# Ledger of designs, part 22: VHH binders against Phototropic-responsive NPH3 family protein NPY3 (NPY3)

Target 1, 272 residues: Phototropic-responsive NPH3 family protein NPY3 (NPY3), of Arabidopsis thaliana (Mouse-ear cress) (q9fn09r205to476)
Amino acid sequence: DWWVEDLAELSIDLFKRVVSTIRRKGGVLPEVIGEALEVYAAKRIPGFMIQNDDNDDEEDVMEQRSLLETLVSMLPSEKQSVSCGFLIKLLKSSVSFECGEEERKELSRRIGEKLEEANVGDLLIRAPEGGETVYDIDIVETLIDEFVTQTEKRDELDCSDDINDSSKANVAKLIDGYLAEISRIETNLSTTKFITIAEKVSTFPRQSHDGVYRAIDMFLKQHPGITKSEKKSSSKLMDCRKLSPEACAHAVQNERLPLRVVVQILFFEQVR
Short names: E, the ipSAE of ESMFold2; O, the ipSAE of OpenDDE; V2, 0.75 times the mean of E and O plus 0.25 times the DockQ between their complexes.

## First folded at step 14 (VHH; framework vhh_enristomig)

Design i5 (from g11 with F105M; at its last look DockQ between E and O 0.74; V2 from the best seeds 0.75)
Fold by OpenDDE, look of step 14:
Structure i5 (fold): chain B 272 residues (1-272), chain A 118 residues (1-118)
Amino acid sequence: as target 1 above (272 residues)
Amino acid sequence: EVQLLESGGGEVQPGGSLRLSCAASGFTFSSYWISWYRQAPGKQREWVSTIYEGDSTNYAESVKGRFTISRDNAKNTLYLQMSSLRAEDTAVYYCARETWDSGEMDYWGQGTLVTVKP
């Protein structure tokens, strides 16, 4: 809508007032409100559309924080009012600008409701400067937790098990990809954190554990000093019976895997 | 023999759209992660997008929101839908198979040229 662009020219205070008035009067769909918010964010939040490493001065950061918090407070309650991508962008910015915990929680909750719509890159959220890791892994854990919580709530409301299983399967695959990438990129990823994240989705329905295997292997590759126990623990995340022939072929030659796991794979291949 | 064959490149105006295809053969297509790369003239090859298992995807920041990677396992074909094309998107685009050995690419296509110019 043309008027959405016009609204983006307003100060945040005026924007809020106008949107509030529009909402009170009714007649405008939540999706349109969401669109207005997204357009506003894109225009007014630095690096919102494209992540920039530009360091803003402290005053600018505070202003942006306030703006972002205001936008988050304006989000329509309807699940379909905003896209997962927009929410992810808000979350990334919220971390960057060090927004309040409440805002981050709200965004995490909303993202969790539709986590299956996210891509791997969406989950690569930069941590605040000065941290042990470049990426915020904990926030991904939070997103998964929210997803699980929301899924459980839906189950209580007698939603079809099939929908939830499909969603879980998609999220599992998403997280497998994420774990592989984060293992590749984040050299300081701890074994405990890796396993913690992986365990969040380890029970989710999967036709194949190839993704999990790739994640594990990537992690092991990047952690040559990992203990035997840690290797064992990491390898337990996958079901060797659910590996494709291609994965099996690789795995049986993989010196990074525990020998026991390799033997298990060989055994299962023989009985197929 | 493993083969990757890109197609769909051409000349397009800024703001235009193109759809690239990568036809794969000689391996179990659905079991592999596949990526798009591009190389602009005088520049290094850069990663564009990856499709993982279950059609989870990842994108370079420069193409996020504009490009969409997808696959048809029945056709053994990888796609890259490009929209809102920019001059800086001009490059030879390559599809590449990611090996099981931790993110290495073992097979590349010959590439297809995308030129974005007025």
Scores: ipSAE 0.853, ipTM 0.940, lowest interface PAE 0.5, mean pLDDT 92
Fold by ESMFold2, look of step 14:
Structure i5 (fold): chain B 272 residues (1-272), chain A 118 residues (1-118)
Amino acid sequence: as target 1 above (272 residues)
Amino acid sequence: EVQLLESGGGEVQPGGSLRLSCAASGFTFSSYWISWYRQAPGKQREWVSTIYEGDSTNYAESVKGRFTISRDNAKNTLYLQMSSLRAEDTAVYYCARETWDSGEMDYWGQGTLVTVKP
């Protein structure tokens, strides 16, 4: 809609009043309201398209925090009104501008409802300064927990298993990719954290466990100091019966894997 | 035999757009992570974007918001839609398949040159 770009020129006070009036009168789909919010955020929040940690002025940060909190308060409740990508950008900005916990909690809940729509890059969220890790892994864990909570509610309501299975399958692929990438870039990722996240999606349907294998192998490759026990625990996350022929061919020659796992893969190759 | 064949490069003015293609053959295209890399004269190859098995994506900060990676599994073709091009985007662009040694590329295309005029 043409008016969306015009609204982005307004001060936040005027923008809020116009949008509130439009919503009160009706006749505009929640998706259009969501678009208006996204266009406004992209224009008015510095660095909204990219996260940065550099703050030039404390008063400007407080002003941007207030702007961001106002936009979050204006989000339509309808699930389809905003994209997962927009919600994640709002979450990233909320970390940068140190927004309140209530706004972050609401964003996390909304993202969890749509987690299958996220991209691996969306989940690579920088941690606040002074933390043990460069990337915020706990926030991703929270998003997965919100997703699991929502899918459990759907199961209780006898929602279609095909819809839930498709959503779960997409999240499994997403998290496999995330685990591989976070293993590569976060040197302080613990075995416990890796396994905890992987286990949250371990029962989700997958056509193959190739993605799980990639994540495990990247973790082993980038964390060579882990114990034999940790290596064994990590390797149990995959079902070697579900590896593709290509993954099996690589895995049987992979010296990073425990010997027991290699033997299991060779055994299943013999019986197929 | 695994093959990756890039096309779509050319000259463009600043602010312009180009779409790069990478035709893939000889492997199960949809099952692999495929990336775009680029190399400016006198510099190392740098990562641009990756598309994962579920068609989830990741981008380098320098191109985020301006470039879009996608693929058409029916045509075994990877795409990079580039917009808002800048002089620093001038480079030879390569598509690459991630090997089963996670994080390493085992097959590279020949590259396609993108020139953004100063």
Scores: ipSAE 0.643, ipTM 0.857, lowest interface PAE 1.5, mean pLDDT 86
ESMFold2 (binder alone), look of step 14: mean pLDDT 81; pTM 0.814

Design i6 (from g11 with G103D; at its last look DockQ between E and O 0.61; V2 from the best seeds 0.67)
Fold by ESMFold2, look of step 14:
Structure i6 (fold): chain B 272 residues (1-272), chain A 118 residues (1-118)
Amino acid sequence: as target 1 above (272 residues)
Amino acid sequence: EVQLLESGGGEVQPGGSLRLSCAASGFTFSSYWISWYRQAPGKQREWVSTIYEGDSTNYAESVKGRFTISRDNAKNTLYLQMSSLRAEDTAVYYCARETWDSDEFDYWGQGTLVTVKP
């Protein structure tokens, strides 16, 4: 800790030189290097950790962009060197400071490696002003795609099935929560986008589909203008047989659901 | 019957810390999303934090970095660790089980008062 705080006082050029020297000498875990980067970012990037409403303050976007790109270039390759939350903050900043696509793609790749460690709150990322939606949904889709791609590569190379299944289960819970929350707060979320994201994790293991049901119901509640065809398509995302008794009790009284779905739930409840 | 019982409130100086607890009974605790809310006198109820299935979290901007939500599923207990408390954090704090309807809660605790002295 003692030297980490002192390094955060340095210019970015000196910081990079010192950290590079420390890495060459060895004997310092990548996690400590990651901590140094995180402390540096927190102290030197305005608004990295706190509110970002300083639109009439003097800012040097070009200097902050260069600083951010340098920090991204310094990330240790080891998966556990930095937290998923820190990577997501870097990604948010990279959009705000207009960093190059290479930096954003590398951050997305790193976040995808450990997506199961993200929180729903981390994924609620504001879109640039002037866009169609308040929240950036495409960036989350990219993160899920990275996770899926990397999981498929691991399966091809080394058969890490149990670890992948646990990771997939955690991502499924995360995305179910994300879909429910984004449906609540983003009135311009299209049915196509909702279904596209849900389908990416639809085959992942789940003990129940209560989370899927909650996401679907939130979407229907907050988007009452969708067509009957859209309601039918979104309702197909859940397996009614996998609903808990409590979810079934709610669903059978839920007028937002297609009648055919309610009948299916009643039929399965009679059988079990 | 579903019950939620908050505790741990009290008086504290600015910059101080408190840990709130919410004991839950009558439902499968780990399967539900559970939230903390607060209400200051004369003000509307304000969402503070949510913990989801899988223990993922979300926080209101006003408390981010200062409050930590967690739970112990073996004890059916939700926690809110509050640090760096400010006068504006003075409120009655409630835990609530999220319903299947996003803007309603089917069960609420009685609340616990947190007072941060000016």
Scores: ipSAE 0.628, ipTM 0.843, lowest interface PAE 1.5, mean pLDDT 85
Fold by OpenDDE, look of step 14:
Structure i6 (fold): chain B 272 residues (1-272), chain A 118 residues (1-118)
Amino acid sequence: as target 1 above (272 residues)
Amino acid sequence: EVQLLESGGGEVQPGGSLRLSCAASGFTFSSYWISWYRQAPGKQREWVSTIYEGDSTNYAESVKGRFTISRDNAKNTLYLQMSSLRAEDTAVYYCARETWDSDEFDYWGQGTLVTVKP
């Protein structure tokens, strides 16, 4: 709607008042409200649309924090009122501006409900400066937890198992990709954290474990000093029976894998 | 023989859309990660997007929200739907097959030229 652009010209306080009034009067769809919020965010939050490394002055950060928190508080309750992409952008900004825990939790909850709509890049969320990692891996864990929680709730309400399985499958694929990428780019990723995240989706339905294998291999590649035990633990995340021929061919030659795993793969190939 | 062949490039106005295709042959298409790269004149080749196993995706920040990578395994074809094109999107676009060793590419297409100009 054309008027959402006009609203984006308002101060945050006035914007909030206007949107509140509109909502009270009724007649405007939650999706339109969501759109207005997104347009406002895009205009008013630095680096919202395109992440930049520009550090604002502390005062500016506080202002942006307040603005972001206000926007989060204005989010319509309806699940379809805002896109997963917008929520993720809000979350990324919330981390960058060090927004309150409540706002982050709310965003995480909402993203968790739609986690299957996210892509791998969406999950690469920058951590605040000064941390051990460049990316906030814990927040991804939180998102997965929220997804699981939501899925469980739906199951309790007798929602179709098929929908949940599809969502789980998609999330599994997503996380497999994420784990591969984060292993590649985050050199400080601990074995424990890798396994913890992978385990959260390890039971999810998958047609292939090729994604998991790639993630494992990438992790091993980037962590040549890990113990045999850790290698074993990491490798347990995949079912060797669910590897494609191509993956198997690679894996049997992979010196990073435990020998037992290689033998298992060879065995299963022979019985196919 | 493994082959990748890009198509769909052309001239388009700013704000326009194009759909690139990458036809793959000679390997099990669905088993591989495939990426789009682009190289603008006088610039280095840059990563654009990747489609992973299971069709999860990743995008460069510069194209996020505007480009969509997808594939049709039945057709052994990779796609890049480009929208809201900008002048800075002008480049030769390449598809590349990723090896099972991440960050390595063993096959590249010849590329297709995308020119965004008024």
Scores: ipSAE 0.753, ipTM 0.899, lowest interface PAE 0.7, mean pLDDT 91
ESMFold2 (binder alone), look of step 14: mean pLDDT 80; pTM 0.802

## First folded at step 15 (VHH; framework vhh_enristomig)

Design m1 (from i5 with N58R; at its last look DockQ between E and O 0.83; V2 from the best seeds 0.77)
Fold by OpenDDE, look of step 15:
Structure m1 (fold): chain B 272 residues (1-272), chain A 118 residues (1-118)
Amino acid sequence: as target 1 above (272 residues)
Amino acid sequence: EVQLLESGGGEVQPGGSLRLSCAASGFTFSSYWISWYRQAPGKQREWVSTIYEGDSTRYAESVKGRFTISRDNAKNTLYLQMSSLRAEDTAVYYCARETWDSGEMDYWGQGTLVTVKP
């Protein structure tokens, strides 16, 4: 709507008032409100669309924090009122501007409700400066937890097992991809953290464990100094019976894998 | 035999749009990570975007919000929709298949030239 662009020219206080008035009058869809918020954020939040690390002014950060918190408070309650991508951008900014825990939780909750719509790139959220990791891995864990919580709630209410299974399957694929990428990019990823995240989706329905295998292999590749026990534990995340022929072919030649796992793969290939 | 063939390149004005295609053959397309790279004149090849298993995606910061990677598994075709093109987007664009060892590409297309000029 043309008026959405005009609203983006307003101060945050005036914007809030106008949106509140619109909501009170009724007749405007939550999705339109969501759109207005997104346009406003894109215009008013530095680095919202493109992550820019250059905002060193503390005063400016505080102002941006306040702005972001206000926008989060204005989010419509309806699940479909805003896109997952917009929520993720808000979350990324919330981390960057060190917003309050409540706002982060709310955003995490909302993202969790539609985690299957996220992309691997979306889950690469930069951690605040000075941390052990460049990316905030814990926040991804939180998102998965929220997804699980929301899925369980849905199961209790709608008995829609099929929809939930599809969603779980998609999230599993997403997380497999994420684990592979984060293993490659984040050199300080601990074995414990890797396994913890992987285990959260290990029970999700999967047609193939190729994604898990790729994640495991990438992790092992980037962590040549891990113990035999850790290798074993990581490899247990994968069901060798659910590997594609191409994955199997790669795995049987993979010197990074425990010998036991390689033997298992060979055994199952012969039985097929 | 594994093959990747890019198409769709051409000349476009700044702010314009272009859609690239990469036709794949000789492997199970849906099982692989496929990426776009580009190489500008006198510059090193740079990563542009990747599509993962399940069609999840990732983009370089320089193209976020402007480029969209997608694929049609039924057609074994990878796409790159480019919008709001800039002069700095001028490059030869390549599609590449990633191996099971992440970060390594085992097959590359011949590339397609994109020129953004007034």
Scores: ipSAE 0.865, ipTM 0.943, lowest interface PAE 0.5, mean pLDDT 92
Fold by ESMFold2, look of step 15:
Structure m1 (fold): chain B 272 residues (1-272), chain A 118 residues (1-118)
Amino acid sequence: as target 1 above (272 residues)
Amino acid sequence: EVQLLESGGGEVQPGGSLRLSCAASGFTFSSYWISWYRQAPGKQREWVSTIYEGDSTRYAESVKGRFTISRDNAKNTLYLQMSSLRAEDTAVYYCARETWDSGEMDYWGQGTLVTVKP
């Protein structure tokens, strides 16, 4: 509450001591500690809220690295204490300031626990200047892999299946939106990369494949130079039988789709 | 027939808050990607925010952290909660539905005017 904004004015050493004292005394929810960390990070880490790659000062980078590593060490272990979006911003900053591998691995693990809570906007992370792509796609691939790994572990431990399936369904929809947006912007997005990401969540439950269709269509629309074989491979990501009537009506007139796919949709519509 | 109807616009002081609504009908609201756009006097219409199937979101950089898009699928209503408003936010705000021709909008509302006083 009131003390959260005041603590953001302190040096990192003083901030750590005050927060540690507050935690030791008890009576403060982990969510409040998480709020304090988020406010502090927003004020003290250059470019935390909005990415900025202008920093070349080695002294400043080393100071920011130490600050960031301290904040990560202070994260409460409780899942609900911090948002997925905040964790993703911490991960992005940890790469920019070259924090240790242990900090980055812990952030990825925690993001994987709650990836279904991320937004498409959270995953649109700008790549380093001078790179081939506008957005960093590899970092998102890593987060999906972590989610898949943790989901498989829950299945083996006889945990509640309903919660796990709901989580998978939400991530599938998230990735459909993400792929559509990356396809819109990245002229250099390869068919292999598109398919690799889409396949990681292809077996997850979906009420319909309309979102998959939107992502495929955006990819085809923005990458007209790909081969017929690549179009075929991309189009196989969707199950035509799971398209809504509205999506089917559009798809049968969609000249970007391979003819074989259009014929399959028409056949399915006739059989009902 | 597909219909989108915005409401909630008005005058507000700098730093103030406002919530816009968009009542939707004639389609399966929860299955569509829906956006807010705005058009300032003398300027081109610009994208503000999108909500996807599953209610994941994305925001224009100029409004990130100040605006929140959401929807109530039971009421077929889209919302835009606006806070920390600035003079530059003065515009007519529109809700729009993404068409099946990916990246294009096929239905637009009539718009609701937001004025942030100098």
Scores: ipSAE 0.649, ipTM 0.859, lowest interface PAE 1.5, mean pLDDT 86
ESMFold2 (binder alone), look of step 15: mean pLDDT 81; pTM 0.817

Design m2 (from m1 with S31N; at its last look DockQ between E and O 0.80; V2 from the best seeds 0.77)
Fold by ESMFold2, look of step 15:
Structure m2 (fold): chain B 272 residues (1-272), chain A 118 residues (1-118)
Amino acid sequence: as target 1 above (272 residues)
Amino acid sequence: EVQLLESGGGEVQPGGSLRLSCAASGFTFSNYWISWYRQAPGKQREWVSTIYEGDSTRYAESVKGRFTISRDNAKNTLYLQMSSLRAEDTAVYYCARETWDSGEMDYWGQGTLVTVKP
């Protein structure tokens, strides 16, 4: 761990040679190699730890692209070697510095393997310059799609069991939190995009739909001018039968919800 | 009744570490999103970090990489591990529960003072 910070002062060529030698000799856990890469990236890639670096020097971009591609090529294959948050930062940087498609695809694959380990903060990614939204929502949609695809592959290979259900449950909670926060901070979030993302995880197991309710309510609160049809469509994302008594108590007094939804909640509250 | 009780504050040198705790009672702790806030003398409370259902997290930019929020649902306790403390981190730290009117906090602890010497 201690030698990791010393390595971050090396040029990328020297860093690569040292790390390659360490890996060849063995005896160092992949997690330590991953830490070395993470510390190096944090010190040498502009804006890696903070979003929105406006440096647009073409020569700097090409140099940073090469640096980033080298770091991605050095990632240990072991799932536990790097955090999901680090992989997401690498992906964000790879888009900003226009890295090759192969690097982007490999990062997305790695993120999909462990999306349940991501945090809401990791998914709040600033969009590239010139986008219609402040936050990049499409990249998050891509990551969810990759997770879904990989989960379906595991089911087809007879890997379906409680492990896949636990992973899906954690991703559902993550996306509920993400949708609530992105609804709060992104003024250009459309109803269609909100629903599209929510539907990707709608069949995942949840102990309750309280998180879905929080996300829907935040969306309605921050978008009071949407049509009645849009309110109806977004409200259909939750199953009223799966709301806790506490969520039901709040929801029945919630003027943002369509009246028909409130009636449904009252009906199920009476029989529960 | 809902209660939030912070502890673990104290005096520390710059670069030091502290761990804050927030004992929660009177509600289903795991169902709520819980946050740390802080208030420096004479200033408004500012958001520090939030932990969501499923224990994913979000941090203010000023503390990212230095602070870690976590919780133990079995003990109904929220934590904030603070490292690399700076004089600017001096504040009373509060834990707060998000209300069902999303985005607003309905219950606050009494706070615990963290002092980072200049």
Scores: ipSAE 0.633, ipTM 0.851, lowest interface PAE 1.6, mean pLDDT 86
Fold by OpenDDE, look of step 15:
Structure m2 (fold): chain B 272 residues (1-272), chain A 118 residues (1-118)
Amino acid sequence: as target 1 above (272 residues)
Amino acid sequence: EVQLLESGGGEVQPGGSLRLSCAASGFTFSNYWISWYRQAPGKQREWVSTIYEGDSTRYAESVKGRFTISRDNAKNTLYLQMSSLRAEDTAVYYCARETWDSGEMDYWGQGTLVTVKP
């Protein structure tokens, strides 16, 4: 809508007042409100579309923080009102600008409702400066937790087991990909954290454990000094029976895997 | 035999759009991570985008918001939709399959040339 662009020219205070008035009058779809918020954010939040580290002015950061918090407070309650991508951008910015915990929680909750729509790139959220890791891994755990919570609620309300299973399967694939990438990129990823995140989705329905295997292998590759026990624990995340022939072929030659796992894979290949 | 074949390259004006395709054969396409790379004249090859299992995606910062990677598993074809093209996007674009050992590519296409000129 043409007026959405015009609204983006307003100060945040005026924007908020106008949007509130529009909502009060009724007749505008939540999706349109969501669009207005997204357009406003894109225009008014530096680096919103493309994360640029260039704004080091503390005063500017505070202003941006306030702006972002205001936008979060303006989000329509309807699930379909905003895209997962927009929410993730908000979350990334909220971390960057060190927004309040309540805003982050709200965004995490909303993203959790739509986690199957997220991409691996979306889950690579930069941690605040000075942290132990470049990426905020804990926030991903939070997103998964929210997803689980929301799926449970849906199960209680709706008898559609099939939809939830599909969603879980998609999230499992997403997280498998994430775990692989974060293992590659984040050298300070602990075994405990890796396993903790993986366990969150370990019970999700999967046709294949190829993704989990990739994650495990990448982790092991980047952590050559882990203990035998840790290797064993990590490898338990994978069901060897659910590996594709191609994955199996790779795994049986993988010296990083525990011997027991390799033997199991060989055994199951023989009985196929 | 594993094969990757890029197509769709050509000349385009700044701000224009182009769609690249990569036809894959010889392996279970849907099980692999597939990536786009590009190499500009006199520059090193750089990563552009990856599509993961389940069709999740990741992009280089330089192309975020402008490029879209996708695939059709039924057709064993990878796509790169490019929009808002810039002169700096001029390069040979390559499709690459990642190995199970993540971070390594075992097969590359021949590449397709994209030229962004006024």
Scores: ipSAE 0.890, ipTM 0.953, lowest interface PAE 0.5, mean pLDDT 92
ESMFold2 (binder alone), look of step 15: mean pLDDT 81; pTM 0.810

